# VH-VL binders against q9h9l3: the designs that were tried, part 142

Target 1, 176 residues: q9h9l3
Amino acid sequence: PRKMVAIDCEMVGTGPKGHVSSLARCSIVNYNGDVLYDEYILPPCHIVDYRTRWSGIRKQHMVNATPFKIARGQILKILTGKIVVGHAIHNDFKALQYFHPKSLTRDTSHIPPLNRKADCPENATMSLKHLTKKLLNRDIQVGKSGHSSVEDAQATMELYKLVEVEWEEHLARNPP
Below, E stands for the ipSAE of ESMFold2; O stands for the ipSAE of OpenDDE; V2 stands for 0.75 times the mean of E and O plus 0.25 times the DockQ between their complexes.

## First folded at step 8 (VH-VL)

Design q12 (framework fv_amlenetug; at its last look DockQ between E and O 0.03; V2 from the best seeds 0.00; counts 0 for: pae E 15.2 > 2, placed apart)
Fold by OpenDDE, look of step 8:
Structure q12 (fold): chain C 176 residues (1-176), chain A 122 residues (1-122), chain B 108 residues (1-108)
Amino acid sequence: as target 1 above (176 residues)
Amino acid sequence: EVQLLESGGGLVQTGGSLRLSCAASGFTFSDYAMTWVRQAPGKGLEWVSAISGEGDSTDYADSVKGRFTISRDNSQNTLYLQMNSLRAEDTAVYYCAKDWDRYSYGYPFDYWGQGTLVTVSS
Amino acid sequence: EIVLTQSPGTLSLSPGERATLSCRASQSVSSDYLAWYQQKPGQAPRLLIYGASSRATGIPDRFSGSGSGTDFTLTISRLEPEDFAVYYCQQYDYSPYTFGQGTKVEIK
């Protein structure tokens, strides 16, 4: 079986009005929740909005941040060939400008059995915070200091593990 | 002033090959992702392929995967589209488009070339 | 892929009138990743709106974008003669970055 990792990214706003989401932090954990990667990343564009309230990113984090091009290379090396788990993961891939094969991607925001287990509508898009609270009885993204991508990645992996067997069987019968 | 100039279009037989070029000027070419968008005669726009600023990442529409290859030469400020195994449905004006955001593709296009016509005949 | 369906196919109006164009997505699209383009006959498309509601540089304020989720709208408050063209929406939330089929705004 392929190795599995979970990823979570934080983005800042770039472009004329800060509407472009640019990668500013990326965290990757293994199946056990061990941190494989956690770096602040310097976008190639000028940062207009740090989105600190949500991203947790501040100016001081960018002083020694890894340039995007370098970080992207490092991250891709980790992800290549693995099953990648994330929540609303298309946002992370978009920010990375790297699109992992669909057959090797697991998005916890689109797993009906996971929602069912959380007593949520199967076709609804639930937040990571909500699912984590319901299924893991854990509070994440608490406070006003922004998200922790490591914490979020770990939570995402733990959530997936709850439905891994069932979902992998489903995917085997119904490949994307 | 940003300028994009496509070339290489023409008439080609089904199964044939053609290579399009786009000469860019007026901006730091390597800093921006580039994209090909096509438009069949009298039809709408279709996203075809994109490449990152440094050329280390590419993406393709399913309709052209395995047949088309996007590339760039940043030393020459030129974008390319190698089209193989051409089909009648590939007939279109092919536009070179500059991505709005730096480095990464998959963002709106703030500058377009005038396009080059590719006609595939059976 | 995300399918964008624009309506109406053709909108016949007179100068000075208000134009409302719809773009519906087959699935939810982040409002930050929806764009509108204008294309006049024999010309390349021009970016009008990005992020669903932000005007591109040089675009007159009579053009506005709104919407979220699966429903997006382009509004031209008062049509100018130069506004008669085909308008396309595009999502850049998911690859492939699909366009709508277009709405033609023509003079009545």
Scores: ipSAE 0.005, ipTM 0.536, lowest interface PAE 10.7, mean pLDDT 91
Fold by ESMFold2, look of step 8:
Structure q12 (fold): chain C 176 residues (1-176), chain A 122 residues (1-122), chain B 108 residues (1-108)
Amino acid sequence: as target 1 above (176 residues)
Amino acid sequence: EVQLLESGGGLVQTGGSLRLSCAASGFTFSDYAMTWVRQAPGKGLEWVSAISGEGDSTDYADSVKGRFTISRDNSQNTLYLQMNSLRAEDTAVYYCAKDWDRYSYGYPFDYWGQGTLVTVSS
Amino acid sequence: EIVLTQSPGTLSLSPGERATLSCRASQSVSSDYLAWYQQKPGQAPRLLIYGASSRATGIPDRFSGSGSGTDFTLTISRLEPEDFAVYYCQQYDYSPYTFGQGTKVEIK
């Protein structure tokens, strides 16, 4: 049995008009929800849009932030060889400039049994906020200060556990 | 049956280099991560380094980082440890170990070799 | 780095007795990511327990593991002559995948 972690990232806008999403915070939790990593990260490019309403990132967070190259090395060392759980996780891997093997990736936005538990169509893409409220009776991402990647990673792991046995058996029968 | 056989140990002076080999048989070598674990005489076990089945990911203990290089040749079913800038504290029996699980490393080791002794003098 | 501290350092017992070995982690380890190994003189280690409580293939049922968080236990319900050896715990939650310093179980 392979080790499992959950990841969530917050992005800021870089590049022309702030349209490029660059990593500015990353949180990783273990199977029990304990925080393994939680850092603010300084993108290698100029920040055009902090996207604070969604990201929770402000200019003061960047003062002591870990440079992207260093943070990426730390993060990948934790992820290597593990099953990584996330929500719309391809965005997190894109921001890390990293490919994780599909066979070791679990995306709570694309798990049909999880949608069924939430009384949603199997192929619908459901938000983390909605799934967490519906299935865990918790409100996340509340208030005006943006998302918490620790809170979101913890919720993502708890959601996956609801379908873990069924989905792991499915994947064993149907390798990606 | 799974068999792992280390070789390349011996006596070397401080600052020297040595390359260890581990010949593997009885399983599909490229499917499994491999690990080096060492044990100083009369002491406990110390994890040294691991490499993924395809060889694209490696990891090292801080005590050897920058001095040791793990590698593998999947066509010859052989694991290697290149040891440079050797120190007295590197004196140990070096075991190669097979990871339990396919396609990753850092899981429990279900099979171990017999070990090869490295002695660093001076 | 997660430091694992085993106690006692040496456990002197007779065949037929129950052995209880402790492993304490310097920070929390998920129970699924803790293993126990047995090592006899002149031999490589042998995997006994993985996931804190699951026996590896071919391991007798007198070996059992328990614990979570920072506190883990290996129990040998009735020592056999072959069980006198050194026992190591190992965490494999994240790198470096550290071992405890060992507990020697010896004949009294």
Scores: ipSAE 0.000, ipTM 0.520, lowest interface PAE 15.2, mean pLDDT 87
ESMFold2 (binder alone), look of step 8: mean pLDDT 91; pTM 0.929

Design q13 (framework fv_amlenetug; at its last look DockQ between E and O 0.11; V2 from the best seeds 0.00; counts 0 for: pae E 16.1 > 2, placed apart)
Fold by ESMFold2, look of step 8:
Structure q13 (fold): chain C 176 residues (1-176), chain A 122 residues (1-122), chain B 108 residues (1-108)
Amino acid sequence: as target 1 above (176 residues)
Amino acid sequence: EVQLLESGGGLVQTGGSLRLSCAASGFTFSDYAMTWVRQAPGKGLEWVSAISGEGDSTDYADSVKGRFTISRDNSQNTLYLQMNSLRAEDTAVYYCAKDWDRYSYGYAFDYWGQGTLVTVSS
Amino acid sequence: EIVLTQSPGTLSLSPGERATLSCRASQSVSSDYLAWYQQKPGQAPRLLIYGASSRATGIPDRFSGSGSGTDFTLTISRLEPEDFAVYYCQQYDYSPYTFGQGTKVEIK
């Protein structure tokens, strides 16, 4: 059986008008929620907007941050060959400039059984905060200091575990 | 200033192979992801493949996976596309394109070569 | 895969007229990751618009882009003789980075 990890990233604004989302923090946890990776990452281009309200990233975090190219190599080494769980995970992969195999990707924003368990429309895209509150009775992303990618990755893994057996069986019958 | 010069196109039989090259100049080649885009005669544009600036990450359209291999030689500022098991549907002009953003691919393409024609006859 | 459907297929107009080109995505696309290209006969494509609305370097201000989600528009406020070409939209939000089928803008 393949090992499973959950990933979550925080982004800052780069590029024209700060509209490009660039990776500035990445957290990876194992099946049990233990932290395998948690680093602040220095984007290769100038940060126009730290997006601190949402990202939790401040200028001080960038002082000793790992350069993007080095961090990307470290992260991809951890992800290779594993089932990777995330929430709206395409944004994380885009920020990593990486394409994980679809057969090894699990997106908690796109799992119909998880939505049904939360009494939500099967095809709706539900926020991580909403699902976590409904299904785990846990508040995440509270306060105005921004999100924690460790907290969010841990919540994402716990959510997937709720539907893991059913969803893995579904994917085995319906290869992507 | 930026130049992209494709070569290696030509006529080939179904099942054959070709290797396309793209010579790059006027920018720091290793800093930028590169892509191949093709256009069948009278048809629109189709993304084919991309490679990161270091060459450590690649991606392919489903229609070419397992048959085409993108690569680069940063010491010679050259992008390659190895095309194997060619089919009639691969007939197209193949463009080399520079990604707009540094180090990553999956952004818009700000510079394009003039293309090289690949014709696959059955 | 995100399918981009452009309409109309052909737009027949005279110089000086306003052209409005539509691009519809099969799934939501961030406006930051939509581009428009111009291609004249026998030439490579040229980047016009990125981020749905930002003009690339050297592109005249008669070209403008707008839209978000699934519906995007390229507008040419006053067609010049050199603007008669084929126009493609492209999403670069998710791989594969698909193009629309093109809209040909031709002289009436």
Scores: ipSAE 0.000, ipTM 0.480, lowest interface PAE 16.1, mean pLDDT 87
Fold by OpenDDE, look of step 8:
Structure q13 (fold): chain C 176 residues (1-176), chain A 122 residues (1-122), chain B 108 residues (1-108)
Amino acid sequence: as target 1 above (176 residues)
Amino acid sequence: EVQLLESGGGLVQTGGSLRLSCAASGFTFSDYAMTWVRQAPGKGLEWVSAISGEGDSTDYADSVKGRFTISRDNSQNTLYLQMNSLRAEDTAVYYCAKDWDRYSYGYAFDYWGQGTLVTVSS
Amino acid sequence: EIVLTQSPGTLSLSPGERATLSCRASQSVSSDYLAWYQQKPGQAPRLLIYGASSRATGIPDRFSGSGSGTDFTLTISRLEPEDFAVYYCQQYDYSPYTFGQGTKVEIK
């Protein structure tokens, strides 16, 4: 079986009105929750909105941040060939301008058995915070200091592990 | 050696359909996004459409949205462009192009085919 | 969409001379996502520069790219006979990934 990693990214706003989501932090953990990667990342464009309330990113974090091109290379090296687990992961991949093979991608925001386990509608899009609370009895993304991408990545991996066997069997029978 | 070979071009009437193919070799086809770029006679280059390595994401120029469909068969190392409702302004040499970076999407293109001519007559 | 305007439309020079080609974007483009291509008559385009300043594999040193924001430049330090062609810039920062209209470098 392929190795699994979980990824979570924080984005800031760039562009004329800050409407472009640019990668500013990326965290990657292994199957056991060990941190493989956790870096602040400097977008190639000027940051207009740090979105601190949600991203947790502040200007000071960008002082020694890793340039995007370099960070992207580092991240891609880690992800290549692995099953990548994330929550609403299309946003992370978009920010990375990297599109991991769909067959090797696991999005916990689109796993019906996971929602069912959480007593949620199977086809609904539930937040990571909600699923984590319901299924892991753990509070994440608490406070006003923004998210922790490491915490979120770890929670995502733990959630997936709850349905891993069932979902992997499903995918084997129904390849994307 | 990377090779891209387009085929399927020809003469077609306005409103007609045509399907282009691009046979790829010399690299891991599924690792790279592929792109169609066209060039009208005596004119510049125009980005038309792109598709991710495994075909799970596609993008189109506004000028062809709803009419053209890009697809790929990674088992055959082949890229396709289904062109429907063709117009005179679709007349061009159509190139298939390989993204320069693995797992990128519609970026710069380090290899191009020789192109195939599509002529749409009224 | 981002409009790339190249100038001049035609550049007439002699072998050995320096060529400077401009590409202006209608809005700011990241330097990481600007490419230059060369196209000779009857041939497919060839990648020269990516990321605004990175030379593609096999491209001679006389080709260089620079610029940021809305202004980008391709420089050919000393024109060789084989360099007379049409050159295109392209941005791949925002979809659609548009090309400039091209600059023709012709022999004087």
Scores: ipSAE 0.000, ipTM 0.562, lowest interface PAE 11.1, mean pLDDT 92
ESMFold2 (binder alone), look of step 8: mean pLDDT 91; pTM 0.931

Design x22 (framework fv_nivolumab; at its last look DockQ between E and O 0.96; V2 from the best seeds 0.81)
Fold by OpenDDE, look of step 8:
Structure x22 (fold): chain C 176 residues (1-176), chain A 122 residues (1-122), chain B 107 residues (1-107)
Amino acid sequence: as target 1 above (176 residues)
Amino acid sequence: QVQLVESGGGVVQPGRSLRLDCKASGFTFSSYGMHWVRQAPGKGLEWVAVIRYDGRKTYYADSVKGRFTISRDNSKNTLFLQMNSLRAEDTAVYYCAKGSYRYDFTGYFDYWGQGTLVTVSS
Amino acid sequence: EIVLTQSPATLSLSPGERATLSCRASQSVSSYLAWYQQKPGQAPRLLIYDASDRATGIPARFSGSGSGTDFTLTISSLEPEDFAVYYCQQSYNWPLTFGQGTKVEIK
């Protein structure tokens, strides 16, 4: 029940024209927000677009970055058996080429009670930045340096904690 | 207010060792990379080393690699620089500097200590 | 390593005058360039980062421009407290490097 972690990933563009999203950073935090994992990851293919404005990833970060296959193994080891919390988490799993069981997945971008608490339409997809500001009175993803996956993971966990009891009860009654 | 206070500087003979400390306050120390930057008397600035917020990643300038070790104790908000096999050319004011970006060991130095002087002389 | 070359070595000006300092990189650093001010006996102070963004508390008379290999720090109207040494620094790649500095002195 509280064996819960939050994950956030940053991706860069690889392949022709940089349209392939490849994992370049992954951060995992525990229920308390403590960092369990945070690594820059080297994609198997040449990086065409760092997408720095959003990803925060720079060429400098790829120096001595963890190879994808190794990183993936490390990450999966952490996630196995856990409830995994994320925001729009399907993107993270896609980048990891891994899909966590739906019953053990919590996506803060699809939790109606969370949106309701933020005075947003329950069926709308709100950004992590918006929800964090509204519900936690905290600014994330500020500036031109791009996102911090650690901060985003922490924010995601904190947001989930706001609706954890209600949502877990809902899921218990309506298992995916 | 962000404050960085270096200590441990002094006069040492070549080949000896010295450890510098930097006490940080006014910000969440454990969330930022920390740097050492030095300045020889009458000379420019030279980056020395960086350590990631969690202490798991470090990088060094070639001039100090193998001799200097950067470390940190987040529970004490303290940055360290262990300097071994000191040389005359290591003589400088050593500044601890805060990384500008949270949870990133790259970027710039948005706050500096006042520095501590290390003199290596026979 | 990326070498940053600043020019001129010394800039002699009077209060109220415009100061233009140059920093040239041996290879492109994109926009990952910062400027620092250092007064005698003091630690450096961050002025500009990401080539053109002013650090917190920095007066509007300081501005940065450029990208790639050529960068400029401009002080629109020199104040007495602006006479100091200025350094550029790149964060594009390891090792982090500084320019050799430009001294802005009173004429």
Scores: ipSAE 0.880, ipTM 0.945, lowest interface PAE 0.6, mean pLDDT 96
Fold by ESMFold2, look of step 8:
Structure x22 (fold): chain C 176 residues (1-176), chain A 122 residues (1-122), chain B 107 residues (1-107)
Amino acid sequence: as target 1 above (176 residues)
Amino acid sequence: QVQLVESGGGVVQPGRSLRLDCKASGFTFSSYGMHWVRQAPGKGLEWVAVIRYDGRKTYYADSVKGRFTISRDNSKNTLFLQMNSLRAEDTAVYYCAKGSYRYDFTGYFDYWGQGTLVTVSS
Amino acid sequence: EIVLTQSPATLSLSPGERATLSCRASQSVSSYLAWYQQKPGQAPRLLIYDASDRATGIPARFSGSGSGTDFTLTISSLEPEDFAVYYCQQSYNWPLTFGQGTKVEIK
C-alpha cells in the first residue's frame, strides 16, 4: 500500500505591511505520527510580522534556519509519490510553491464523512482545532504561544484515520 | 510529577574533561527542548546550552562554544553535557532545565534539577 | 549579546511590604522575559513568563509587567517565604541571558 504522510506549515508575514504569507516552518509525520521532518525555514524576503500568536515563530527560530529553496527541495522529496494528508492543504502547497496530484491529496477540511462524525454540516469548512477537540477529545493550539506544526500534523493524521477506510473506498469509486 | 536529576559532577584538574548526565521523568522528554544552566558559587545564573526536542539543533553560550557538547538520548530520557578543556571559570553548580514549550527549543525553564557541582581545581 | 541589568542589587524590606524589582535590557526583548526565584541551596523556580504571565502554582501576589527594555516584578505583600534572590531572563535572542539578580532580604 502507498505510504501516507501528514503535513502542516506555519507562515510569517512578508512584503508590504507583512500581508504576504511566507513559509517559516514545515512538519511532516508518518502514519503513526512519528516526525519525519521538522524545520524552521528562512523566507527569501525580509520578515515583517512573525505572527507569533498564531505561527509560534520567533526571531530565535530564524537563526540558522534552512533557506526556503533548500527546505523546499527536502520537503518535496519526502512528499513525492505519497498520499499527503493536510488540513486546508492548499495553503500549505501554495506556501511551498508546489502542486501535489489530487489523487494523492487528502484534505481533512473537506471530507464530508469527517464532518458527519463531528455533527457538522457535510460541506462546512471546519477548523482543525474544532475537529480535534470534538472527535479526538484533545486540545491543540492552546495558550498564547502559537501553533505547533508537529502537533497539528499529528492531529490531522489521526482525524483522517477516523474516516480512512470509508474515504479511500469513496475515492476509488470516484477518482478525482 | 516532573523530575530532573543531574549526576557526574566532581573535582577535576584544568584541561581535563567531564560528562554530566540528567535523567528525566514525569513528562514526554522527546517533546521538549532541554537546557544546561550553571551558577558559580555565590554568583548568578548563566545559560550554557540548549538542544532541540529531537536533537537536531543546538546553541551554546560563547564562553563554552567549541569546548562543550550538549546531546540527548530520547530512548533513555537522558540529557548530556560533555565538558572538554575545563577551566577554573567553569566551576559551578550545573542545572539541567526543561524548556517550557512542546516541540520547541526556545522559551523559559519551567522545571529545574537540583544541580551537580563541578569544581575545576586551581 | 543582550545584557539584563537588575536593580536594586539588594532590597531590604519587612513582611507585608510591597517589593518592586526592575530589569532593564540592553536591547528590546519584546515581551520575552521571565522571572525566577531562588532560595539558598535550591534550584531556581519560574515565577513569570512572557513578561506578565504567572507560572503554574505561583501565588497571585507575584505579578510582572513591561515590554521592550523595561520590566518589573512586583510582590504585592511580602510573605516570609519570599525572601530570596530574583533573576530575570530573556528568551528573545541567542544566547539566552539572565540578569545579575536582586536579593530581597528581611529588614
Scores: ipSAE 0.635, ipTM 0.871, lowest interface PAE 1.8, mean pLDDT 93
ESMFold2 (binder alone), look of step 8: mean pLDDT 94; pTM 0.957

Design y14 (framework fv_fezakinumab; at its last look DockQ between E and O 0.05; V2 from the best seeds 0.00; counts 0 for: pae O 9.2 > 2, placed apart)
Fold by ESMFold2, look of step 8:
Structure y14 (fold): chain C 176 residues (1-176), chain A 123 residues (1-123), chain B 111 residues (1-111)
Amino acid sequence: as target 1 above (176 residues)
Amino acid sequence: QVQLVQSGAEVKKPGASVKVSCKASGYTFTSYYMHWVRQAPGQGLEWVGWINPYSGDTFYAQKFRGRVTMTRDTSISTAYMELSRLRSDDTAVYYCARSGTYYYDSGYRFDPWGRGTLVTVSS
Amino acid sequence: QAVLTQPPSVSGAPGQRVTISCTGSSSDIGLGYDVHWYQQLPGTAPKLLIYDNSNRPSGVPDRFSGSKSGTSASLAITGLQAEDEADYYCQSYDSSLEGWVFGGGTQLTVL
């Protein structure tokens, strides 16, 4: 009965030597893959490293980006009360300074049945790119201009659907 | 052994500031959030805020915004809480407590707690 | 007023069972956030007693147990002993306040 969304974020480097990850883009899709939210986000602190090769974020994207405080409020309204699917989703939640209930969280990097379908060890942490290629026969994160958080969120939702019935039943028997 | 060691008791006058320290040992300091919680004499527990020692990010309970500053020094595994413009109702024991940053690892429970630092504000 | 509601006090004789309730709202326990319990002996810091609703840390006797349902949680203590005399606090996260919230505490007296 709870509605389900998938989230993916892109980060830039802030803090000493640009090693801290700060939110610079967030995309949220619904169960059907329709985009509910997709914004570039201006971190509240100085950007040291745009990490463009992976993030796709450039200086031009920050000119009209939504300030972090405003974007966070918009994002949290979408996430509250929903089942949220992501890949290594703890990084997204930390960048949002957000705490989502364990029972409403689905992390495709930690679902043993999904790894089994990909012919991988059940407790291994597999990348989104590799799971998507193996299980959906699709190439994501193609090219050298960075990832698309919309594409990645959509792929994450499609991956979860492959194991949704089995995993939801497992969680009902074994509450997280 | 995981341990949080806090600085000693403080006596302050109204209008002053106090800075309490919490030194961590027995674990990777930057891998966990540090929380501050206070308890006025004879009263319950009140959450003040958290710091992420890795990033330096902070989040304060609304009641304390504008008066509290949380910092850390990763080179000595120490978190700090500074409360400014003290008044008599800030008299309390101030605890630091550790939590995980992810629900599948350590979770969001507070464990361990420091032994507390009594801050007394009196004229 | 505490965000989570606990009875101010409970009492029981040695060997008996007591329960301590913790009632929240649709923005904390009712939204699915876990409940943790802390024991505070007189003059000491709180100590983790139960986490994630029902899990016991190493060293906590199995006569302490926890549960959660709806907007409420409960701590049960069986086989009461004199050393159980303490204050007990429940804790959760509240999404509307964006912060950790505690119950007002329950003073357990062993008769």
Scores: ipSAE 0.604, ipTM 0.879, lowest interface PAE 2.2, mean pLDDT 92
Fold by OpenDDE, look of step 8:
Order: sequence, then structure tokens, then C-alpha cells
Structure y14 (fold): chain C 176 residues (1-176), chain A 123 residues (1-123), chain B 111 residues (1-111)
Amino acid sequence: as target 1 above (176 residues)
Amino acid sequence: QVQLVQSGAEVKKPGASVKVSCKASGYTFTSYYMHWVRQAPGQGLEWVGWINPYSGDTFYAQKFRGRVTMTRDTSISTAYMELSRLRSDDTAVYYCARSGTYYYDSGYRFDPWGRGTLVTVSS
Amino acid sequence: QAVLTQPPSVSGAPGQRVTISCTGSSSDIGLGYDVHWYQQLPGTAPKLLIYDNSNRPSGVPDRFSGSKSGTSASLAITGLQAEDEADYYCQSYDSSLEGWVFGGGTQLTVL
């Protein structure tokens, strides 16, 4: 059995008009929700939009942030060989400029049994906030201070655990 | 040629302030961070802090917070370090040193270094 | 009191190989931060000798080499020459201190 971790990333806007999403924070938790990694990250480009309302990232967080190159190396070391759980995780991998093997990836935004359990259409893309509220009776991403990637990663792991057995069996029969 | 030219030696009394300058040339001043490192006589190197000349953002080592102020004048490509409430153990050679930023190839290695400015604090 | 630990002194005869160790912790070198090395000749400012663990700047001879493993780094000097007599410092970043840190320095004497 492989170890399992959950990841959540916060991005800021770089490039023209801030339309490029660049990694500015990454949080990784283990199966129990323990924080394995949580760092502010300096993007390799000038930040145009901190997207603070959503990202929670402020200018002060970047003053002593970990350079992207270093952070990426640290994160990849943690992810290598593990089952990685995330919500809309393709965005996180894109920001990391890294793509984890599909067979070792679990995206809670695309797990029909999870949506079913939440009384949502199986093929719909539901938000992490919605699923967390419905299935865990927990409010996340509240307030005006922006998201907490640690909180989001923990919620993602908890959600996956609800359908882990069923989904792992499904994947075993139907490998991606 | 990349050069960092520092101001001359200073002699100060305890309790006074000192402001050391570092003029950069041979490169785009705002594209690199400027660090300050000091070395007491016969001792090792100690990082004081850094400034982003582009934004003016600074970060200081815990030991110096509240006493050190780093500034820059981009019009003349000059960085400044001011240390206040001086005491005898502040006696050291103070170096400015360039490093890259998170999106430049030079990374966070210190290169080049200024020749240093001796600050002597004595009664 | 330096965060990174270096031997205070090393010595060697001309032509010999010497190594200088730099021992960190899980919050600096062990966390994956790169190590840089500086040479400081007597009465001069430090000069970059090795960057990013094992790279040599232009002008640095290939008899200087750097390596990193685990929580430690090492500077090796082969074919030791008289002009190599200097102080050597390793440098990295410490996440717990949120700042760059230096080793205590190693005085290299060429016998």
C-alpha cells in the first residue's frame, strides 16, 4: 500500500494583467491531516495580482518566501511515489510545473461516488467548499482573509477518506 | 564590470547611529537584491538583512530588528544600511553583497561583495 | 554560535587534497537549500568560490569542488597551493531563522 498525501496550492497572478497563475503557497498533509509542508513561495515572475481575497497571499508573505525552484524540489520529493489527493488538482500541478502520474492521482472534484454521497449530480464539478459543508458539516474558506491551503488540503483528504475504499476498488478495476 | 563601492570607515560613540552606503554599477540595480553582512574583528560572517531595490521591501535578521534600517536610492543605484543605538559589539566590517532574485539566474549566492566598511564603536 | 558548523582549521601540504565540512540541520541544508562557499583572503572581502552546491564561477579553478548530501556539504581542494591559504565559509538558508546563515569559517593553512 502506498502512502497518501493531500495537496493544496495558492496562486498569485503574474504575466500580462496578472492572468498567469503562479504558485505562491503550497500545503501538503498526510493521511491523518498532519502538515508535512506549508510554505510561501516566490514565483519566478513579478507578481501583478496577489489575488488576496482568494489566495490569502499578501505582499508581506513574499518578502521571505521560498524561491520557486527550491520549493518545487522540496514538494516533488514529498510527492514522489505517493498517491496524491487534491481538488481540481490539475491546477496545482500546473502551477508546480509538474504532473504526477495519473494512476497515483486522486481528484476529489471528479469522483462520482463523492458527489453522489453529497446528493449532487455525479458528473458535476462541485466546489471543495460545498462538498466539505455537505459531507463534513464544516465551513471552510470563510471570511475575507482568503483561503487557507492547509485547511483546504485537510478537507480534501477527509473527503477522499469517505469514498476511499469504493474508489480505490473502482480504480483497480478501471485503471486510468 | 559589476562593482559595489562602499562608503568610508566610521567611528561612532555608543548610542549613536551609523549609515553606510553601497553604490552599485555595471548592472541593473533594481534587478538584484542587496544584502548586508558584517564581520567583527577576527570573527565570522553574520547576515544582517536584505533589501529589494525594486520594491523597497526589506527583511532583517531577528537580531537586528528594531535597530537596522535598509533603504535605497534607485536614481543613483545606491543602497544604505543604518544601524542605530550602537554598542561596542557592533564594531565590525560591514559588507554589501549582491544576490539574484527568485526569477533571475544568479540565485541567492552573494556575488560580488563590496570591499567593506569598518564601523568602530568606542567610548 | 554559527548555525552551520565548520572545523575551525584545516591544513595541508602543497599538492595535497583537503576537505572542509559544513554541517547543517533539517531546517537549512537538510531542507534542500543550496550551499554556497566563499573564500576570504587575509584582509580582503569574501569571494564566491562555489555556488549551488557544486558549481564554479568563472575564474575558479577546477581543483575546487563542492558537494552536498543530507544535512552536510563539503568543499574539496585538490592540488593545494600556497595561494589557497585563506578562510572559507559555507552559506545556506535557514527556514527556522528565516534568514541566510554562514558557517563559522575554516582557516586553511598551507604548510
Scores: ipSAE 0.009, ipTM 0.579, lowest interface PAE 9.2, mean pLDDT 91
ESMFold2 (binder alone), look of step 8: mean pLDDT 92; pTM 0.939

